VHH binders against o75319. Designs and how they scored, part 8

Target 1, 181 residues: o75319
Amino acid sequence: GNHIPERWKDYLPVGQRMPGTRFIAFKVPLQKSFEKKLAPEECFSPLDLFNKIREQNEELGLIIDLTYTQRYYKPEDLPETVPYLKIFTVGHQVPDDETIFKFKHAVNGFLKENKDNDKLIGVHCTHGLNRTGYLICRYLIDVEGVRPDDAIELFNRCRGHCLERQNYIEDLQNGPIRKNW

## First folded at step 1 (VHH)

Design ed16 (framework vhh_etentamig_d1)
Fold by ESMFold2-Fast, scan of step 1:
Structure ed16 (fold): chain B 181 residues (1-181), chain A 121 residues (1-121)
Amino acid sequence: as target 1 above (181 residues)
Amino acid sequence: EVQLLESGGGLVQPGGSLRLSCAASGFTFDDYAMSWVRQAPGKGPEWVSGISWSGDSTYYADSVKGRFTISRDNSKNTLYLQMNSLRAEDTAVYYCAKSDYEGYLWTFDPRGQGTLVTVSS
């Protein structure tokens, strides 16, 4: 199916690396079958993603896909050299503690195995904003000890769009720290 | 064109069980999250359960959690809902839906006829 996600065109394809971290956020790439509904300048395929990352003089070492579907693109559409991790997260809901744990575990594992390089962890949901921003900020707050407002500001600035969901923002600012076991 | 055919409904007594099926065609079934939505007589639609494209993640409304189990067989393009410990309040027409908003239906757009479940003594 080639139905374009609602509001997908409203968002920049890819943000900038979040300084002091290995994170970069982007909206979901759309495989070739979606291009019939897109102008050339609106296309953002998996290939386009990697081209835009290279244009920033960055390199992806891991993609974490937070979407609840595989209809937008398939792991096979990505270079075999870049690991792909799927963490199923439902839109509109604050991710549960199990999902938060999986995300933190994947990030920690990547960082441990990639101490000798500067490769990025690419994170996306459908818009690369709410679920993506929540999990990145949750990691920075809980693991790195960043103040919630600072994490949110950093994400918003680097993504080029502000977190929109009030329940996500509320949980980041006032919710419990998830130390995870 | 997306085609969804629900089946398995019927009349059961409180505490009974039913298994609903949804045969899907007209789209690549294993690319999409799927949901079950019900509509009770005189009421609006209620999202019941969702399942990821792979079947690895499942979600339930609080009203059915612990009683209903959603599953899928991607090789058969079929979605299932196992309903246990049925209550009178579960009486509704049940629809399957290609998931909007990734497992949770934001808008209700039934594509099939649905299957009627009546829970009554």
Scores: ipSAE 0.014, ipTM 0.329, lowest interface PAE 8.0, mean pLDDT 87

Design ed2 (framework vhh_etentamig_d1)
Fold by ESMFold2-Fast, scan of step 1:
Structure ed2 (fold): chain B 181 residues (1-181), chain A 121 residues (1-121)
Amino acid sequence: as target 1 above (181 residues)
Amino acid sequence: EVQLLESGGGLVQPGGSLRLSCAASGFTFDDYAMSWVRQAPGKGPEWVSGISWSGDSTYYADSVKGRFTISRDNSKNTLYLQMNSLRAEDTAVYYCAKGYEWLSDSYFDYRGQGTLVTVSS
C-alpha cells in the first residue's frame, strides 16, 4: 500500500539546525508516488527536503534514516553526493544500546571527516520526532555532556514540536549514560 | 496482491522449541524489512522481532531477546523465527508482517493469517 503515514501531515517538514551542533531533524520525505494523495503545499519529496535545507543556507553532508521501512523513498532518490545511512529502529520502545552506539559511531565518524566544513547531519524517522529526538538528545547528553533538560528543550525548539513519548523523555532525564563499547 | 503465509506453529511444552516460517509473495521481498508480531488471547499485538532487507541487522523485543532468532532467505522469499526456551507467556498467534512505522511506533501494512503457538504442560 501507498498510504501516507498516520499523522505525517501534522508535523512541519523540516526543523532548524540545532545551534552549537551539526544536527537538523525532519520528517520522512515521500517519493513522487505519494503525491497523488497530497495537496501541493503538503508535498515533501527528497528534492523538497534539499530545497528547504538550502533555503535555510544550510547543506546536508549525511542523512541518517531511522525508519523501519524503505517504502517511503529509496536512497537512489537522494543526490549521489550525500551519504545515506539506514539504522532500522523500532518505535515505541527506547532504542537499545546497539542502536544507540551505531548512531554515535556514525555521528562521530562524520564529524571527524568533516572538521573543515559546516555540513549538517540530517536525522529522520517517520515524524522526525520521537526516535529522531531521542537519538540526537542521547548523543548530546552522553558524548557532548549537555544537561538532559537542555538537550530536550533545544531539540523541541528547533524541531518545532515537542517529544511526545514519555518513556523516551524519562530515559533521557533519568536513564544511565550509555558507554561506547 | 501482497500475501504472507505463516506456518510452523503448534503445541509445545515449556522449555521446548519451534521454528516458524513465512512465505511472502506479491512484492519485492528483498526491498523490505520484515517483522514477527504476536497477539496473545485478549491482548493487543506485540512486536516480537525484525530483520533488515538484507538480513544484516536483526532486532528483538526484550521479552524474547536471547531466546528467539529471526532470519530470512531472500532467494526463497521466506522469513523465519527460531523460538527456543519457550514459556507459557509466549502463547499467541504469530503473524508475519511487512513492517513500517505508526505514530513513531512500529506498524504493519500487511500481515498474514497467523500461526498459533501454544506453550502448555
Scores: ipSAE 0.000, ipTM 0.206, lowest interface PAE 10.7, mean pLDDT 85

Design ed3 (framework vhh_etentamig_d1)
Fold by ESMFold2-Fast, scan of step 1:
Structure ed3 (fold): chain B 181 residues (1-181), chain A 121 residues (1-121)
Amino acid sequence: as target 1 above (181 residues)
Amino acid sequence: EVQLLESGGGLVQPGGSLRLSCAASGFTFDDYAMSWVRQAPGKGPEWVSGISWSGDSTYYADSVKGRFTISRDNSKNTLYLQMNSLRAEDTAVYYCARSPDYFYEGTFDHRGQGTLVTVSS
């Protein structure tokens, strides 16, 4: 079945663009087959995602999907003009160095190819919070030189929800910088 | 009614081994990822291991990697945790937990009552 992820309804669909960056975070969009389990005002399809981004006067140039499943929506549900990248991550554990490197490489590649526009990198896991916030903050700390507490505060403010997992927060604040790849 | 019942805990000496079991009922077991979570006295819960719905993918916390092995038997609706090279720091109540997704997404909707593991001389 079409299980709605636990607590998915508790989170705002889309955050705000993180000022000074190209990042925007959101919870996983759910394809139309999930709508039978949702009230009309709770629906958040791939189409709804693009409408909400447009309402903020922003444009997506890349979606990075961090979920461990392909059940929620298909790349075919997205406009063909927006690249989609899947990076399989499991929750609970801090992403390993290979996963962090893949994320950084994808972001750096997008920025080089999109230096002449202002398109956003959309990042999501199931709730658009823990894995999403960790990888965005890790990028800002390791690549952009942002202080850990400033990166976390910026993400929390723009997402509208605070990063919840203590092990993720602890790694961001006190863990090693992963600059050497 | 979803039910998860842990067993196999007990007192063991450092360096010893234990195998925990979790009997699941009230749902289609092979549709869900499963995890083991532990809680030491006076501390918050710590996730220790997870397994996909099929059993093909397994995940471990750094503190237990190389010592613990998670597995499942979908024909028996049972989850296992083989614990080797036990340390005093492994002393905790161990809980079986269900993920609401087909794959492990790092969230739980149900936990069992727990089974106590004490590692001491």
Scores: ipSAE 0.012, ipTM 0.247, lowest interface PAE 8.5, mean pLDDT 87

Design ed4 (framework vhh_etentamig_d1)
Fold by ESMFold2-Fast, scan of step 1:
Structure ed4 (fold): chain B 181 residues (1-181), chain A 121 residues (1-121)
Amino acid sequence: as target 1 above (181 residues)
Amino acid sequence: EVQLLESGGGLVQPGGSLRLSCAASGFTFDDYAMSWVRQAPGKGPEWVSGISWSGDSTYYADSVKGRFTISRDNSKNTLYLQMNSLRAEDTAVYYCAKLYGDESYFTMDVRGQGTLVTVSS
C-alpha cells in the first residue's frame, strides 16, 4: 500500500531557515493516505509543512521537489499560491551537471522575481538531507562563493542533521565549481 | 533471511530479446522499490532500471531507455526485465537489488548472485 520511506521517521520534519540565504530544507511531506501508518506526532502532511513554516514566522514562495517519485504527495495538495518545481534526482550518486544547472536556474529565477519580499525556497528530497543538502551547498559554493566547509556546516546546523553521504561531501569540498552559464 | 534469485540470462544475437526474472523471498516484497544493476566484464556496476513498490513508476538509465521494460508481479514476489534490441554493450552480469524507497536505485545491501547476459554473434 502506502509504505513509509525507510528511515523517514528518523529525521526532523523541517529545519530552520539558513541565515543569509532564502533556503529552508525539509523531508518529503506525505499525503493523507499515509496517515494510517503514522502516530499523530509522526504525521507530516503538506498542511503540516505549511503550519510548521508559519510557526517559524516564515513563508514559502517556492517548493523544489528533488524526489524521483510522485507517490508521496501531489502538487494539488499544496496551496495554489506556492509554485512547485520537480527536479528528478536519483539517490546515492552525486547529481549530474544538468541537474545542478536546473537547480541553480530555478533558484536564480526565484530570487530575481522575489526581490521585494522575504519568501523562502523550500527544498526537499525523501529525507531532506543528502540530495537536498548537496544542491543547496553546491549553489552556495558555486554562485555565492561560500567556502565548502562553511556551506556544509551551515546546512547541517540549520537542518538539524549532518550530510551522510561521503561522496557528496567529497564533491562539495574537492570537486570542481560548476559554471553552467 | 532475504533471498534474491535471478534467472533468464543467456547468449543472444544482437537485436535479440531476453526476459530476466528475480524471485524474492524473506521480506515483504510489496514494501520495497526494486532495481536492476549490471556489471560488464572489467567495469564497475551500472544502474539499469528501477521500479516503485506498486509498479506504478518506472525509471531507466539513458543507455537502455526505450529498449528495456521493468515490471513486477507482487502476487508472485517476482521482478522482471524485458530486454529488447540487445546490443554488444549490454553484455554483463545482471543483478536484482532491493531498494529502500523509490529514489535509491542502486544498493549493495541486498542483491542476488546475478544472471549472465552475453550479446554476441
Scores: ipSAE 0.016, ipTM 0.248, lowest interface PAE 6.0, mean pLDDT 86

Design ed5 (framework vhh_etentamig_d1)
Fold by ESMFold2-Fast, scan of step 1:
Structure ed5 (fold): chain B 181 residues (1-181), chain A 122 residues (1-122)
Amino acid sequence: as target 1 above (181 residues)
Amino acid sequence: EVQLLESGGGLVQPGGSLRLSCAASGFTFDDYAMSWVRQAPGKGPEWVSGISWSGDSTYYADSVKGRFTISRDNSKNTLYLQMNSLRAEDTAVYYCATEYFSDTGYYPLDYRGQGTLVTVSS
């Protein structure tokens, strides 16, 4: 069956754009087949995602999906005008250097190709928190030169929830800068 | 009805090899990333390895890197774990799973197979 991810309902569907960046974070959208297990006010489909982004007067130019599965929604559930990139990440480990490099490469490519617009990079894992927050903060620290505590605070405030995984927080604060961008 | 059936475990001496298999049925196998997780006697579950739905990306716990290889055959709905250079600390029941490790670290009991016992001892 279509099992709702553990604690998925505990998290706000979509955060706010992170000021000074092109990032917006959200939890995984769930396709229509999951709606039988949700109250109407709990539903968050791909369509609901785009409606909430528009309500903030923002526009998505790229979705990066960090989830450990394809079961939650299909790329075909998204508008054809919005590119979709899947980066498979394991939820309990700090992402490895190859995963970090893929994320940085995708972000840098998007920014280079979208200099003339203000479209956002939407990033999500299952809850839009730990893997999502880690990779966004890692990018800000390593590429943009943001201080680790400032990156974490910015993400936490804009997402509306604090990073929960201590190993991720420790790596961001005290780990090495990855130069594989 | 979702079913995962592990096989291939047994008693092996240190330094030996075993190949585990997991036969999946009741769902679209190639839509799911798959994992191997193990539980040693008296310990909690430990994630061992993961593989993307296509087989293009693989991930390993530090304790097994260089010794274990995960693979899948989507045409047969089967997941594999090749275990080489086995150590006493690899002794555990090995489980086939989907979405083993959420962002919160919980192990989903749904879609957990019956497991296959691997004992590494002389």
Scores: ipSAE 0.017, ipTM 0.407, lowest interface PAE 6.6, mean pLDDT 86

Design ed6 (framework vhh_etentamig_d1)
Fold by ESMFold2-Fast, scan of step 1:
Structure ed6 (fold): chain B 181 residues (1-181), chain A 122 residues (1-122)
Amino acid sequence: as target 1 above (181 residues)
Amino acid sequence: EVQLLESGGGLVQPGGSLRLSCAASGFTFDDYAMSWVRQAPGKGPEWVSGISWSGDSTYYADSVKGRFTISRDNSKNTLYLQMNSLRAEDTAVYYCAKDSYLYEPGSAFDIRGQGTLVTVSS
């Protein structure tokens, strides 16, 4: 079934660009088949995502999809001009080191190829909060040298919702820096 | 209507192996991540393993990592769990679950099948 993800309606569709970075976070877009379960003002399709980002005078250059399913939307539902990367992550668990490495590699590659523009890296999981916030903050801490509390505050403010998973917060604040090969 | 039918359970000696199957129908199988969840007598349900929609990514609970292998055949709408080096503590009813435990906080196990009993005993 085309059931709406639990608590999906509780979250803002799209956050603000995180200043000083190329990141923007959002909740998972839902393809047209889900609209039968939604009021018009609740709809957030892939098209709605791009419209909302354009309304902020921003442009997506990459989407990183952290969900463990493809049922919410297909890559084919996205504009042909925007690359899509799937990194499968499970909810409830802090992402493992291999997943963290894949995320860092994708971000670094995008930044290297997009030095001459200001396009954003869009990151989402189901709610655009815990897995999304963890990986963005992990990147800022490990690669950019941002203090953990500052990274978390920046993400929370720009997303419009606070990271909820205590194990994720604990790992960011007190866990080891992930040095990837 | 979504249907999940587990099979392959049985009585096995410690150190033995079993292969579980889950036949799925009533939905587009290759659109969904799948999990195996088990429930031992007198215990709550425990997530065991998960696999992405494509089969490219797999995840395991620490208690089974290195012993169990999850796989899927999207052409047959079937999920598998290969269980090796079985221990008495693996005794449980094993359930196939569609895209439930892999969600963000607040999701419950979406157990729709009858399960298949695995008993590890001499």
Scores: ipSAE 0.011, ipTM 0.348, lowest interface PAE 9.3, mean pLDDT 86

Design ed7 (framework vhh_etentamig_d1)
Fold by ESMFold2-Fast, scan of step 1:
Structure ed7 (fold): chain B 181 residues (1-181), chain A 122 residues (1-122)
Amino acid sequence: as target 1 above (181 residues)
Amino acid sequence: EVQLLESGGGLVQPGGSLRLSCAASGFTFDDYAMSWVRQAPGKGPEWVSGISWSGDSTYYADSVKGRFTISRDNSKNTLYLQMNSLRAEDTAVYYCAKVEYGSDFYSPYDYRGQGTLVTVSS
């Protein structure tokens, strides 16, 4: 199956950098084989992603792919200069502790290695919204000490779409802090 | 025409084991992630386990971690769930589901067939 993800066209391809952070969120890029089902204006390939980031005068230093599949694009479709990390994340439930800690470790490692530049961490799931927004907000709350409502508002504003899953929002607002280790 | 046929359920004592199977047809099985979902008497559906299209990544609900193992055989278009250390709370009808990659929701309408009943009782 070469199906475009459900509701994928409903979302902006790329958000804006979240001020005060190194994060930028976007929806999953689709490799060339999906373009037959898309108008030219709807196409969002890996190449299109990098073009849109450059148009914002930003530069990607890491991509974190949270999708549960490798069908939409391959790491080989990305520039070799940009590291790619796959963290398989199921969209139905709040991400488990292992997933949260893998995300935190990847972010912390990137920040340590990129102290001398302003490169961004690009994060995406299928829509660049629920799993993406949860993990970014979880990092800001647990590691940076941001108030939950402020983290959610910042993500929503910069992504251009609001987090939709109530169980994710509830966990961010009232759930336990996941300790860093 | 998508068809998913679950089998392998039955009556088992607490601490026992069962292996569930799901025979898939009508779609390219190795293109899709698959899930097991269960519905206990008087409760709504609960997602149990998922597996990537290749079988390389597996995920489990906290209630079944360490006891259940999901696997697939793409050459046979078959999904499996090995259930060990079964508890009374695992009593449910078990359904396999084709995961829509663009959706964050594992819906009951992905269920195809009657499911297979697992009863854990002495």
Scores: ipSAE 0.000, ipTM 0.176, lowest interface PAE 13.5, mean pLDDT 85

Design ed8 (framework vhh_etentamig_d1)
Fold by OpenDDE, second read of step 2:
Structure ed8 (fold): chain B 181 residues (1-181), chain A 121 residues (1-121)
Amino acid sequence: as target 1 above (181 residues)
Amino acid sequence: EVQLLESGGGLVQPGGSLRLSCAASGFTFDDYAMSWVRQAPGKGPEWVSGISWSGDSTYYADSVKGRFTISRDNSKNTLYLQMNSLRAEDTAVYYCARYSDLEYGTYFDSRGQGTLVTVSS
């Protein structure tokens, strides 16, 4: 039900836009029911997400939710103007090719449809770090041709936290390029 | 009281198959994602597979992908794990686990007593 994810409070709610990209990473916002278990300053709701994005003078155009649960918030908690995409992604495991493809496809589709604006792709998992970072970096590496270390550094810097999972890092650095179609 | 009762374990030769079952009671089964975790002798717990509340989403550890299949019957409050092409390294006690958050294989709020799976020639 309303179990707050472990270490959720330890992570910055929202990162910064990744320069040269349309990506912004954040930790999972929690619906109102979770607020009872949080100090006011710890609360981070879907509404808070959008407020924080606005504070950065940015606008979300898409939210990609990588969490493997539905209990954190509902798509209905989001503005109707912002599409929501769920890509169930188990933690601690390197995402499979299908997951990677789904992510890439979603991003490419968004970029294709949003050439006329500068809206961001908001990506989150539970902490908005490992799964989120991996998939964003995977995209940058595979699709944009970014050097793995550069992608990782960029993500880490912008998210304000470093990727923690060695298997993710190793896969990004040394793993094969995944198909983009 | 939440109860999870695993069954179906046993001794099997390499390459063999087993089907594990988990009978759930004491909670609304279809409200929860479920997982199988295992613990081999001398090793820590390992997440094996997970399934969403509806069964629409299934996930597997790399070590079992392609060999194991998780499923559930919400009408029977039962979780299943079909294990094919079993290997010696699959030897472990297998636990049915209820997760409040299926994102992490290490965090479960309830699990059964487990069923032993031994793969040996």
Scores: ipSAE 0.007, ipTM 0.300, lowest interface PAE 9.6, mean pLDDT 90
Fold by ESMFold2-Fast, scan of step 1:
Structure ed8 (fold): chain B 181 residues (1-181), chain A 121 residues (1-121)
Amino acid sequence: as target 1 above (181 residues)
Amino acid sequence: EVQLLESGGGLVQPGGSLRLSCAASGFTFDDYAMSWVRQAPGKGPEWVSGISWSGDSTYYADSVKGRFTISRDNSKNTLYLQMNSLRAEDTAVYYCARYSDLEYGTYFDSRGQGTLVTVSS
């Protein structure tokens, strides 16, 4: 099975860099085997991802893959110069504290190692929306001290789509700040 | 054609154990996360457990944490669920499911025929 993820075509491939941050969000790239099920204008391969980011005059320094599968593309499909990190997350559920900690640790480590450049942290789940938006906003709220509504608005504007899962939005707005242990 | 065939269900007393198996064919098994989903009589489906494509990450519903263990053998295209300390409320048809990594909809895009687990004295 090379079936296209449900509703994947409904979303823009890549958002814009979130101003004041190193984050850029996108939907999952699909390897070449999926192309027979897509029109040319619908294709979004790993190569297409890098082309679209280059078109925005940006450069990826890290990809964080939040999907609960490896079927969409392989790390080998990415340039050797760009680190790839898998943080395995289940959709539908608010990520647990361990997952939030792993995400924060990866982001903080990247920022410390990349002080002398302006490379981006690319984050994606299947649609690049709910799990992706949750973890990026959670980082901004907990680590950067951004107000929840401001973090959500920034993500929505730059992604080009609004966070859709009410339980994720509720947790961001009213949930506790997750401390790094 | 994706095929999933569950086995190992049966009647067991409270506090007992069962091991369920699921034989997978028709797809590259190690490319997919797998799940166990159950449906109790008169209730909707409930996600029970999930395992990553490699077997390195496992997830459990709160109702089964500490009692159930999901595992897989990619060389045999087989998924397992070890169920310990079974309770009457674990009575259900258990389905092997290929995980659907969707933001919406069901937890699976393909499901087997199921195996019945009855926990009763």
Scores: ipSAE 0.067, ipTM 0.482, lowest interface PAE 5.2, mean pLDDT 89

Design ed9 (framework vhh_etentamig_d1)
Fold by ESMFold2-Fast, scan of step 1:
Structure ed9 (fold): chain B 181 residues (1-181), chain A 122 residues (1-122)
Amino acid sequence: as target 1 above (181 residues)
Amino acid sequence: EVQLLESGGGLVQPGGSLRLSCAASGFTFDDYAMSWVRQAPGKGPEWVSGISWSGDSTYYADSVKGRFTISRDNSKNTLYLQMNSLRAEDTAVYYCAKPGEFYDSYTGFDYRGQGTLVTVSS
């Protein structure tokens, strides 16, 4: 179906670039078939995503899709110039170590290949909040040595919404550091 | 409407095996990752296993890793769970689950079936 994800309209489409990083977070784009269920100001297609990034004077170099489905949009809906990576994650569950390492590997690989530009890594789940915020913060803590509370504050401020899942927050604050991939 | 029809449950002895099936209809099966969720009597739902929309990536709860195998046949709109080395603590109703629209909520899943009962007992 073409049903809009629950509470999707409650979240800002796209946050701001997280200063000092290459990350930008957003909610899942919805392909054109969803637009008949949305007011013009509510539309957020893959094209709308790229327009909003451009309006911030930024450019995407990679999209990491953390959703558990392909129904919202297909990789083919994205520009050919932007690589797409699917990392399957379940809502409610703290991502396992394998998922965390896949995310770190993708980020490190992108940064290595993009040393000479300032392109961004776009990360999203359904709402661009809990799974998205967890993995970005986990990267900052484990790889960049950012203090957990600072990583969470930076994400919350730039996304425009606060991480909601207590188990995710607790793991970030008190969980073990996973080895840098 | 979304319909999920689970089958394959039954009574097995500890160490035994069962294969569960889930026939899906009312949505584009290939567009969704799918999960198995179980609920033991008097307990809340527990996520067991997940599989990507293509079938290329699989994930398991620590309690079942190495014993259970999730798979799918997109041409038949069918999800499977092969359960080996069954234990008494695996006794539960098993539900086929499509991801819910409210992924970051308590439920995380949108299942429509009656489930299939698996009882592991001597």
Scores: ipSAE 0.006, ipTM 0.280, lowest interface PAE 9.9, mean pLDDT 86

Design na1 (framework vhh_h_nbbcii10_fgla)
Fold by ESMFold2-Fast, scan of step 1:
Structure na1 (fold): chain B 181 residues (1-181), chain A 126 residues (1-126)
Amino acid sequence: as target 1 above (181 residues)
Amino acid sequence: QVQLVESGGGLVQPGGSLRLSCAASGFTFSYDSSYALGWFRQAPGQGLEAVAAISGSGGSTYYADSVKGRFTISRDNSKNTLYLQMNSLRAEDTAVYYCAADRYYLSGSTYEYDYWGQGTLVTVSS
């Protein structure tokens, strides 16, 4: 269906790059067929995403799509030069260990292959907030050794919206830290 | 312009202790910079081996099996300095010790670090 996701208009399209990392978070882009339901200033297509990233003097090298659907846009709507990775994650539930390690593996692989550039890893779910913020913070905590409260604060500040799901926040603050290096 | 400078090496008897320091210049350590830092060593006639590594905030560490329980890696981001506390030193710990910085965590190989120091010699001998 071509229905706009609930509360999608409530969120900023794209956050800022998270300083000291290669991460940038955004809400799901919507393909052209959704534009009939949007005012011009509300439109956020795949093309609009790349324009907004360029306006920040940044460049995407990878998109990780955490939505459980493919109805919002297709990989073919993205530039051929930018790899796309789909990690199906169910909303409102804390992602399972397999999902977390798959995310970590994808990030680590990108960073290894992109050491000589400064291209960003773009991460989104529907709103670019809860699943997106959880997995980015989980990576920073488990892999980078960032303190949980610092990771959450950094994400919230750069995304321009605070993580909303209490179960995600509690897992980040009080859950086990996996050391994988 | 990024430089890592090791210090603290020298001659020590078996069973002794040394503390190595690595001072970084041309960049700063901070929670948001996420530089992974490590210590590597090369014994005469041998290849480089990873000794210990530490993540940006110090929350994650790695140690080679040969040094676990004897060596401790730590960092002081306010001083832009990485440390390696070496206890219960053995003759086989004799090597040139290098500090290295990796702007990003890499899957697998610690040898993919971006920046390297010049090395400091540690000799464990009677």
Scores: ipSAE 0.000, ipTM 0.136, lowest interface PAE 17.2, mean pLDDT 83

